# Designs tried in a protein design chat: VHH binders against Extracellular exo-alpha-(1->5)-L-arabinofuranosidase ArbA (arbA). Part 3

Target 1, 316 residues: Extracellular exo-alpha-(1->5)-L-arabinofuranosidase ArbA (arbA), of Cellvibrio japonicus (p95470)
Amino acid sequence: KQVDVHDPVMTREGDTWYLFSTGPGITIYSSKDRVNWRYSDRAFGTEPTWAKRVSPSFDGHLWAPDIYQHKGLFYLYYSVSAFGKNTSAIGVTVNKTLNPASPDYRWEDKGIVIESVPQRDLWNAIDPAIIADDHGQVWMSFGSFWGGLKLFKLNDDLTRPAEPQEWHSIAKLERSVLMDDSQAGSAQIEAPFILRKGDYYYLFASWGLCCRKGDSTYHLVVGRSKQVTGPYLDKTGRDMNQGGGSLLIKGNKRWVGLGHNSAYTWDGKDYLVLHAYEAADNYLQKLKILNLHWDGEGWPQVDEKELDSYISQRLK

## First folded at step 5 (VHH; framework vhh_sonelokimab_d1)

Design v28 (from s1 with G108P)
Fold by ESMFold2-Fast, scan of step 5:
Structure v28 (fold): chain B 316 residues (1-316), chain A 123 residues (1-123)
Amino acid sequence: as target 1 above (316 residues)
Amino acid sequence: DVQLVESGGGLVQPGGSLRLSCAASGRTFSSYVVGWFRQAPGKEREFIGAISGSGESIYYAVSEKGRFTISRDNSKNTLYLQMNSLRPEDTAVYYCAADQYWGKYSFPDSDYWGQGTLVTVSS
């Protein structure tokens, strides 16, 4: 069977690739070749003790991880939330190694990084992604619906916002001013991920709706900036924080719900990692790893045919 | 498509044990993340725990891990909840739920919920 993932992110330790995805406890797979995957572990066997205080309707699913290696530690960011609500928090748990056979292997939860509170915040504290700028400062992008996607500077330990705090709005779609702040609204944008390539930072975002089987409208857009803080402009010069975004990839008859990407440079090659739902397999979510190419103007491109040719395999 | 039917509820004395079952349709069951929830009269629905499609990952609410155990048998299309050291406050209707996506909007907006089985803990 192909590897079943939603919101996939990857990292490498030595010669082993590790894949993290949404689910109970966050599911972890390992691979030597990024094609053949073996179950490795989960990050949590028990829900975070603070989860229900932040999100009273929390249902046990940990969403949308990001994994980041910093100074010999692996930082796993995760989202605690409930459907249609911004009673949410991004937490972080840390490990010295991703190898479960190591005597040093132990996930240690460091607690909440940021929390969104209804009526106080017109944003949702989910969908974290980590980016280091060209000066070595580490930032978190995050967000879903409401007032869009935000970026803030992390402290030296990567466990909370820096002091003094620095925040930027990096992407949003129009939201009705008449809509109550407690409601997610119609601004269907989430899952930011930033990749640095050459002179630019590229902001990827998922527009539309996931998680609706054949009715899913999820697709990826991109913009870029010479500064990590933005403004991120699309191919037409429109600011992503003013509704801009250039289409990178969308669904077809076989594959729907394409989104929640990560992007990486490994061994001199660039990759886009995402999930897609296969219509012929009851819209089951599948891992996709696509080559990321660059056009003459420096814009990313993917070959839609690779949705059919990349086939992951689950090993025992 | 999956349909869920809970069974095994009933009256049990404090300190007793009970095993609930949740039977699912067809062989697609192994593709679903499935979980247990409960709801006492006049209270919100409470998450107990969930198990991945393969059974490789099991996740519990903090309050339940020491007394409750979740397992599944994909050959029988059945999810189980073993409850030990039952207390009067465990009295509730117990529900199973299935989710094809491990992603956002899981369980509370799932298409697949059972109708529930009543557990009463009383002497």
Scores: ipSAE 0.416, ipTM 0.742, lowest interface PAE 3.6, mean pLDDT 89

Design v29 (from s1 with K104R Y105F)
Fold by ESMFold2-Fast, scan of step 5:
Structure v29 (fold): chain B 316 residues (1-316), chain A 123 residues (1-123)
Amino acid sequence: as target 1 above (316 residues)
Amino acid sequence: DVQLVESGGGLVQPGGSLRLSCAASGRTFSSYVVGWFRQAPGKEREFIGAISGSGESIYYAVSEKGRFTISRDNSKNTLYLQMNSLRPEDTAVYYCAADQYWGRFSFGDSDYWGQGTLVTVSS
């Protein structure tokens, strides 16, 4: 059976790859080869105690994790939300190791990093992704719909915004001025992820709609900046914070809803990790790991045909 | 295209126990995450817990942990909720729901809900 995932992120500890995805408690798989996957654990056996205070309509799904290793700890960021609402928060839980057989294995929830509140915030506190800049400062990108994607500086222990706080708007699409601030609106943009390559930070974002089977319009766009804070410009020179974004990959007849990527450099090679819905398998969400190539101008590119060649296998 | 039917509700004394069942028909049951919810009149639906398609991962609302146990039998296409130490505030209609793990596709926006079964905890 293929590993069925939504919003995949990966890391490595020793010779073992770990995959984290949206689901009850955040589902964790492990692999020695990134092809054959085995269930490892979940990060939460019970919901965070604060979840229903932030999101009264919370239904047990923890969304869109990111995993980041820093100074001997693994930081797992996760989203508490409800579909179509910005009653949301990003939390963080930490562990010394990802190996469940280790005596040091224990997820310790550090609570809320940031919270969005309807009418107060024109952004949604979901879809975290961590990036360290060229001076070692750690930042979180996040966001979905509303006023777009944001970036803020994390404190030294990576559990809350730095003091003094520093925030940037890094990407957005037009939102109707007639739409009430409590509503998500029409600005179909979410799931930021930033990768540093050479002299540039590359911001990936998912445009369109996930989660509608064959009617999903999800696709990936990219822009770049020499500074982690932006401005992130697309191939035409348009600012992503003013509707810019260059197409990286979109769906076809077989694969729909392509998005929510992460990106990594492993053993000197660059990879794009995402989910895609297979039309022939009732639009089930499947893990895709694609080679990330670079053109003569330093822009990322992927081969859509690799969607057919990467087939992950579940060992149970 | 899965259809869900709950059963096992009824009147029970405070401190008593009930086991609810949710029978599934249609698409392969083991391909769905399934969960339990409850709703009292005039209140929002409250999440109780969910179990992965394989049964390997079970997740509970913190308020129900220790009193309620979720399990599934894929050979019988059935989801279970074992409820112990019942309290008057547990009185509600109990629903099962199925989800294909579509990220932000929440149970609340799913067409795959049972009709509900009433649990009344009262002397």
Scores: ipSAE 0.418, ipTM 0.742, lowest interface PAE 3.5, mean pLDDT 89

Design v3 (from s1 with S106T)
Fold by ESMFold2-Fast, scan of step 5:
Structure v3 (fold): chain B 316 residues (1-316), chain A 123 residues (1-123)
Amino acid sequence: as target 1 above (316 residues)
Amino acid sequence: DVQLVESGGGLVQPGGSLRLSCAASGRTFSSYVVGWFRQAPGKEREFIGAISGSGESIYYAVSEKGRFTISRDNSKNTLYLQMNSLRPEDTAVYYCAADQYWGKYTFGDSDYWGQGTLVTVSS
């Protein structure tokens, strides 16, 4: 029985890894070894009180979390949205510890970080990911479909955009100018995640479509920049904001719909965390943790065979 | 788990209207994203649209021009497709489908499918 996840992100408190994924209230698992996982909690027992005001068609599912530890607090970013719409918001809830047995354990919702509104915004305020730059400034990348992936600077409390607000377009695919701004369109790009390694920021993005079982086209591309704001260039020198992106990993006969990654350095080693659908198990979504290697030119590489060798175990 | 049965198909003249129903059996209909697909003779199956478990979120395929409306009634365990201004090119077998996956903008390939109901638009 493997761990069933969509859009996985991880952090560590002490010797315990915590895994967060899309689901009711955001599902949280814990592990001592990143292989054997135990259900821990949900961040929300009841949906955020502001959710339906922002997204009138919201129906209780919280999407695509990111978790970030900063100055003794854990910041859990989450998406409130509706299927096929950009009536969306990224919210944040905060906790002092991830251990449910601690007397300090309490998720405190800080509300909306950013919101997207149809016709006003040609972006979708979902799929947050947090990155600190080389000066210690914290940034959020986000986005799905519409006009692509965006980046902005967070304020000192990490709860709102910094002032003055500046929005950077970091990756996009072509969108027809004839498409109505209220429609998601065909620019199949989402789920940004940025990892800093050496002199570069590496932007990972999911191209294609998730959530179609054997017909899912989801796969991961990468580009890099010496500045967190971009431009993020792929291996050929093409700007990701102009359709660039170098393939990192795609599906095969056994594993389909690979995407929505996070990436981490733990104990001096680099890892790629994603979901994949197993064809032999009715395309059920499974956690994958792969070693992230670097070639002679500093580009990330993964071994597709590790999709078969990493097997998560779900404990009670 | 859920079983789906479509009904309401038939012969209709161009410009006419038709309402398809999809009846679900099981206690968990409201926990599924459900939607409509069609397959015309000699063509691949195409997605029409999907509706969330609560009924508040509806996603239509980009080719939809307001002629089709999806709704559901969870008290009756039923999904509907209202089709207006029908054209000969709408001739197809129409399938309903249910899915437990919550894709952000893509209705997934479904866990459960109906057997289909034929719609013929012809004079």
Scores: ipSAE 0.012, ipTM 0.208, lowest interface PAE 8.8, mean pLDDT 86

Design v30 (from s1 with K104R S106K)
Fold by ESMFold2-Fast, scan of step 5:
Structure v30 (fold): chain B 316 residues (1-316), chain A 123 residues (1-123)
Amino acid sequence: as target 1 above (316 residues)
Amino acid sequence: DVQLVESGGGLVQPGGSLRLSCAASGRTFSSYVVGWFRQAPGKEREFIGAISGSGESIYYAVSEKGRFTISRDNSKNTLYLQMNSLRPEDTAVYYCAADQYWGRYKFGDSDYWGQGTLVTVSS
């Protein structure tokens, strides 16, 4: 039924679902029904050769992937970082197919897309998510803590920022100007993901702290914009780049640390994919796939009761 | 709720081989990603490699690939590090670690580390 993942993202090739998550070399699972998962592969057998240069405290696992299919290729974005530091980079590796039995199967690393350096950058180059706008231009959202979440335009081959560069600040929480730039600070926001639905782009973000078992405060907020570049406004009209964000889902007594979502439209149905820690199972991270509903004003809604059900993870 | 105890360290001559073991107790070992780190005197802790709960995915620091091999035996709740062609520079305390998420477990700390086992490579 459930699989143990952190920071899950999904895609489909043919009738097979593929799930990517934080772990050594990025762990890849496959499924025919999105309920029963089996190990498929890892994207890396060895760490990227540049990892320790970018992140001297790098501890070996790759974080927070995103997977994007574009013009016959699968682009897997990944984060190299160390906890509590912005010595970080987002890299990209590419494959023609996700089927490891195919003769065309081979992950080819294209290297660094973007890098953050302490004292130079007031942002953290982790938690990538890819979105194509309504004109076919591809953008990356990313970020964690520091000065918040950013969006930039990707070049034509999706391996680096476009030239001339185009950058936007899309969400942030207040950070003291007196705090040293090398410190993450108290602006607990990360893991952007953007979904286009109708006339709107919806920006999901994780507020609070992951990765502390029962002390995790992670929860999801949302805002929306008619332009991919923002401003993303919450239900009250407050800009997410000025502390706005409308609660989508938070933890309860059984499920803690809900966050790091992706969101998808598959076969005419909308889904929210995230991890949650099960209190009764030593706070282990579990995959959750929830139906994403829309209210009369076009805002997303999820049913918290679906956290307790494996059936909600299936196509209906 | 996993506890880890390393063993197999000792004195070995350059060019020699050594196998380290890490015995786990507590919650089901197969549910954890586990790995090896080392720390030489006066240096920061260095990643060696990690292995998934099922044993199907193994990931190495690039500098250790080819000399060191990681494996696990879930029926014995044990993690192994096979070290070949040892060099004086491999002298360090070797630690095993288990976690749900490498490096993101909590700010500044990890939940499950062993006490370490000393490996000395010397004539």
Scores: ipSAE 0.089, ipTM 0.549, lowest interface PAE 6.2, mean pLDDT 87

Design v31 (from s1 with K104H)
Fold by ESMFold2-Fast, scan of step 5:
Structure v31 (fold): chain B 316 residues (1-316), chain A 123 residues (1-123)
Amino acid sequence: as target 1 above (316 residues)
Amino acid sequence: DVQLVESGGGLVQPGGSLRLSCAASGRTFSSYVVGWFRQAPGKEREFIGAISGSGESIYYAVSEKGRFTISRDNSKNTLYLQMNSLRPEDTAVYYCAADQYWGHYSFGDSDYWGQGTLVTVSS
């Protein structure tokens, strides 16, 4: 069977690849080749004690992780939320190694990084992604629906916003002001991820709706900036914070709900990692790893045919 | 695009009331979340509260409990701040701000700002 993932992110320790995805306690797989995957662990055996205080409708699934390696530690960011609500928080848990056979293996939860509160915040504290700028400062991008995608500077420990705090709005779609601020609204944008390539930071975002099988409209857009803080401009010069975004990839009749990407440079090559729902397999969510190419103007491109040729294998 | 102009500031006695207005120009006022900030000399800008485009949702900062009321009139493209039971510590320049979202209100990074109107609570 192929690997069942939603919201995949990856890192490498030594010669082993680790894959993290939405699920109970965050699901972790390992691989030696990025094709054949074995179940490794979950980061949480029991829910964070603060989860239901932040999100009363929390159902035990931790969402949309990001994994970031920094100064000998692995930082796993995770989302506590409930569908259609911004009663949410991004937390972080830390480990010295990803190998569960190591005597140093232990996930240590550092608690809440940021929290969104309905009526107070017109943003949703989910879908974290970490980016280091060219001066070594570390930032978190995040967000879903409401007022769009945000970026803020992390402190030296990567566990809290920096002091003094620095925040930026990096991408948004029009939200109806006729909706109550507690409602998600119609601004179908989430899952930011930033990749640095050459002189540019590239902001990827998922537009549309996930999680509706054949009715899912999820697809990926991109913009770029020479500064991590933006403005992120699409191919037409439109600011992503004013509704801009250039199409990178969308679904077809076989693959729908394409989104929630991460992006990486591994061994001199660039990759896009995402999930896609296979129509012929009851819209099961599957891992996809695609090559990321660059055109003459420095824009990323992917080959939609690689959705058919990349096939993950779940080993028992 | 929207331009914002505050008015209604002035000198008021402790315990008095004052109503500030923020006039918006542009043809999309009802599409913006709008709100109020203030800044006293030598201090950082402080968030007061915000109101959704329809007026159905209003958020107030904890520091403004029960004394301040935000409202809007979309037919007049105007945002209001009704201030009651004023105290000397309410002395500040008051700013209105407009945004298509209100995620960053506590950091003062709204898309559009007015020039401010001075409120002095003295005597």
Scores: ipSAE 0.000, ipTM 0.140, lowest interface PAE 16.5, mean pLDDT 86

Design v32 (from s1 with K104Q)
Fold by ESMFold2-Fast, scan of step 5:
Structure v32 (fold): chain B 316 residues (1-316), chain A 123 residues (1-123)
Amino acid sequence: as target 1 above (316 residues)
Amino acid sequence: DVQLVESGGGLVQPGGSLRLSCAASGRTFSSYVVGWFRQAPGKEREFIGAISGSGESIYYAVSEKGRFTISRDNSKNTLYLQMNSLRPEDTAVYYCAADQYWGQYSFGDSDYWGQGTLVTVSS
């Protein structure tokens, strides 16, 4: 069977890759080759103690993780929310190692990083992704629907926003000014991820709707900037914060709902990691790892044929 | 698809124990993430916990930690909730739910819910 995953992120410790995804407690897999995967652990055996206070409609799902290694610790960011609501928070839990056999293995929840509250915030505090800039400052991008995708500086221990707080809008789609601030709306954009390559930061975003089986319209767009705060411009020069975004990959007859990517450089090669729903397998969400290439103008490219040729295997 | 039927509910004394079952029929049960919920009269539905298709990952609501245990037997297409040290406030209708895409949806949008089994904790 292929690995069932939504919102995949990866990191490496030694010669072992670890895969984190949306699910009860955040599901963790390990692999030596990025093809054959073994169940490793979950990050939470019980929901965070603060979850129902932040999100009254919380139903136990922890969404859209990101994993970041910094000064001897692994930081796992996760989202607490409810579908269609911005009663949400991004939390962080830390571990010294990802190896469950180590005596140092223990996930320690550090609590809330940021919280969104209806009517106060025109954003949704979900879909975190971590990026370090070219000066070593660590930033979090996040967001879904509402007023789009945001970016802010993390403090020195990566558990809270840096003070004084500054919020940067990096990508958005049009939202009616007549819509109540408590409503998600039709500005279908979420899941930011930033990759630094050469002189540019590349912002990937998922446009459209996930989570509707064959009716899912999820696809990936990209823009770039020489500064982590933007403006992120697409191939036509349009600002992503003004509706810009260049298509990177979209669904076909076999694969639907492509999105929620991460991107990495491993051993001198660049990769795009995402989920895709296989139409022939009742739209089951599957892990995809694609090679990320660069054209003569420095834009990322992927080969959609790799959706068929990358086949993950779940080991016993 | 899958059809879910809960059983094992009834009247139990405070401090007692009860095991609920959720029997699945239809296509392969092991492909589904399954969970337990409860709803007391006049209150919102409360999440109890969830178990992965393989049974390797189990996740609980904080309020149920230590008293309730979730397990599954894929050879019998059955999900279980073992409830210990029951209190009058545990009185509710208990539901099981299944979804292939649980991480993508709230349970309000899940396609597969059982009809519920009533648990009454009273002396």
Scores: ipSAE 0.122, ipTM 0.573, lowest interface PAE 5.9, mean pLDDT 89

Design v33 (from s1 with K104P)
Fold by ESMFold2-Fast, scan of step 5:
Structure v33 (fold): chain B 316 residues (1-316), chain A 123 residues (1-123)
Amino acid sequence: as target 1 above (316 residues)
Amino acid sequence: DVQLVESGGGLVQPGGSLRLSCAASGRTFSSYVVGWFRQAPGKEREFIGAISGSGESIYYAVSEKGRFTISRDNSKNTLYLQMNSLRPEDTAVYYCAADQYWGPYSFGDSDYWGQGTLVTVSS
């Protein structure tokens, strides 16, 4: 049986790959080859004590993780939210190792990094992704719908915004000025992820709607900048913060709802990691790992046929 | 902007069948994901399944797959639940619900609910 995931992110400890995804307590799988996966653990056995205070409609599922290794620790960022709401927060929990058999294995929750509050914030505090710039400064990109995708500078401990705070709007789609700030609106953009390659930072974003099986319109767009803070320009030179974005991959008759990617360089090769819904298997969400190639102008490309050829296996 | 009214409940013998209807009023029924829930006496509300606005995608809770069928007719603004091979444990009040978003983890927080229709499976 294939591994089913939503919002996959990965890291490596030693010779073992770890996969994190949306689910109760964040679902964790491990693999030696990125094809054969074993269930490893959940990061939370019980929900964060503050979750219902931030998000009264919270249902116990932690969303859209990112995993980042920094100075000997693994930082797992996670989202607390409810569908269609911006009563949300991104939290962080840390561990010395990802191996559950280690005596040092223990997830320690550090609490809230940022919180969005309706009527105060025209953004949604979900879908975190971590990027270090070329000077070693660590930043978080995040966001969904509302006023788009944001980037802010993290403090030295990676647990809150830096002081003085530094924030940037990096991508957005048009939102009606007639919409109440409490409404998500029609600006269907979320799930930023930034990959540094050569002289550029590449911003990936998911446009459209996830989570509607065959009615999902999710697809990936990309832009790039020589500065982590932007502006991120698409292939035509249009700013992603003004509706720009160049198509990277979209659904077809077999695969629907492609998005919520991460991207990595492993052993000198570049990869795109995402979920896709398989139409022939009742639109079940499947893990996909695709090779990232680069054209003569330095733009990323993927082969859609790898959606058919990458087949994960859940061991047991 | 949608109001929902269930009908078709009643008394049925074990092994029997019933078809429930959920009539919607409002201009944009086809833009909503709609689904079925039930609540048995002394139990929590249980999700049965949901159908997309177009009718192309249907999700069933695993325990009901094969006995229950969800369908919709957007021209009649109506959602259906066909229930076959009914068992005494299927006795419950059945509710329809509508949501503008497909939430695999939060469909139970739907914005619009019907008033419920009672199904009793007994001899």
Scores: ipSAE 0.000, ipTM 0.139, lowest interface PAE 15.0, mean pLDDT 86

Design v34 (from s1 with K104S Y105R)
Fold by ESMFold2-Fast, scan of step 5:
Structure v34 (fold): chain B 316 residues (1-316), chain A 123 residues (1-123)
Amino acid sequence: as target 1 above (316 residues)
Amino acid sequence: DVQLVESGGGLVQPGGSLRLSCAASGRTFSSYVVGWFRQAPGKEREFIGAISGSGESIYYAVSEKGRFTISRDNSKNTLYLQMNSLRPEDTAVYYCAADQYWGSRSFGDSDYWGQGTLVTVSS
C-alpha cells in the first residue's frame, strides 16, 4: 500500500529519512531510500494542554508540520486549528534524535510560537515552514486564507518571535473588504514553503482548496526574491503579495489536490515533496517526491509524469 | 462507506463506569480512523480521542487520558469507549465518528457520524 499523507515534510538523521504529516499527534514514518516507508511514531500521544483554549472547536487533528534541525535539536512545528476558522496557533515540540530506539528520544513540547485570534488578526496561524537566511537568521513563514502569507523573524531558541519583532507580508490573493474579519474568505492561498537556491529564495504556495476529494482545486505556484523578506516576484514580475504566482504543477484526471509542498536539497539534488489525491483510489492522499529541475532563467520545474512513476510503499 | 450506531449510554452514579460501543456497518471499518466526541447541554462538541484503523495509534484529549480508554475490535466492526470514575460533568451525548484517513485535517470534511447516545451521571 502507498504511504497516506497530507502536508508532508521530511528531514534526515544519519542515513534515515523521516516523514512527518498531518494527523492525530502528527504521524512519523522512516525510510532508508525515500521509497519504502515504515511507521515510526507520533509526536503527541495526547493533545497539547492549550489546544482547546486557542481553538474551542479543535478535534484532535494536528496539522501541517514542519521539521527543522538546529544546534543539535529537531524542532517540530505544528498547527492547532479548526476547519474554516482562524482560532489557531502554531506550536513547537523538540527532540534530540528522531530514532525511537535511542535513550535520548523524547518529544518535549515548548508550547505556542504564535496565535491568531478572530477579529484581531487578518491571518491564520497555521502552515508553518522554517527558513534560514544567508546570514544564519531563522524565519518562519505561515498562513492560510484571510490576509495571506506572513514571514517573521524567530528568536535564538526558535520558540517565539524575535524581540524586536520583524514581520513581512509575502503573498496574498484579493479578499473582499465586505467580508467579516472572522471569515476565511475567498483568498485561497496557504502553505508557504521557502527554498534557498543560488542567489534566490523561492516561495512556494498552494492556491485553491484542499480537502474536498474530487472537488479539490489545490495547485502549486512559485515566486522568488534575492531577500528572504521579499518581495517575491513571479515569472512575469508580479509581486506575490499583489496576487502574483507562477504555476509550478496542477492536477489532472488521475491526480487531484496537488499541494502543501516542501522542497529540499539533499546530496546535491533538488526535490519537491507534496501530497496528491488519486482519483482512482477514492482520492486517497499519497506521498509524491518529484525531482526539481531548473530552467535557463533559474526557475523550478517538475515533470508531471513523475506523479505516476514515484510510488511509495508502506512496510509492515 | 460506513454507518455508525452508538449504544451503552444511560444513567450512572458518580464514580461509576460505563462502556460505550459504536457498531459500524460496511466492509472497510479497519481502514477508518474512528473516534469519540461528546456534547453537553449548551456546550460545543468536544473531542475525546481517536484510534487508527489498525489500533496501532491512539490519541486522547488531555483531560480524558487516564479515565477514558479507546479501543476497537475490527473483527466485530466495533469501536469502544471505556469510561471510569465518572463525574457529573461527564453528562453529555456521546458520538462516534469515522474518517477515511489518519492524516485527515478534520472529522468534518468527509466523515461519518453516529446519532449519539446519552450518558447521565447523577445521583
Scores: ipSAE 0.234, ipTM 0.625, lowest interface PAE 4.5, mean pLDDT 89

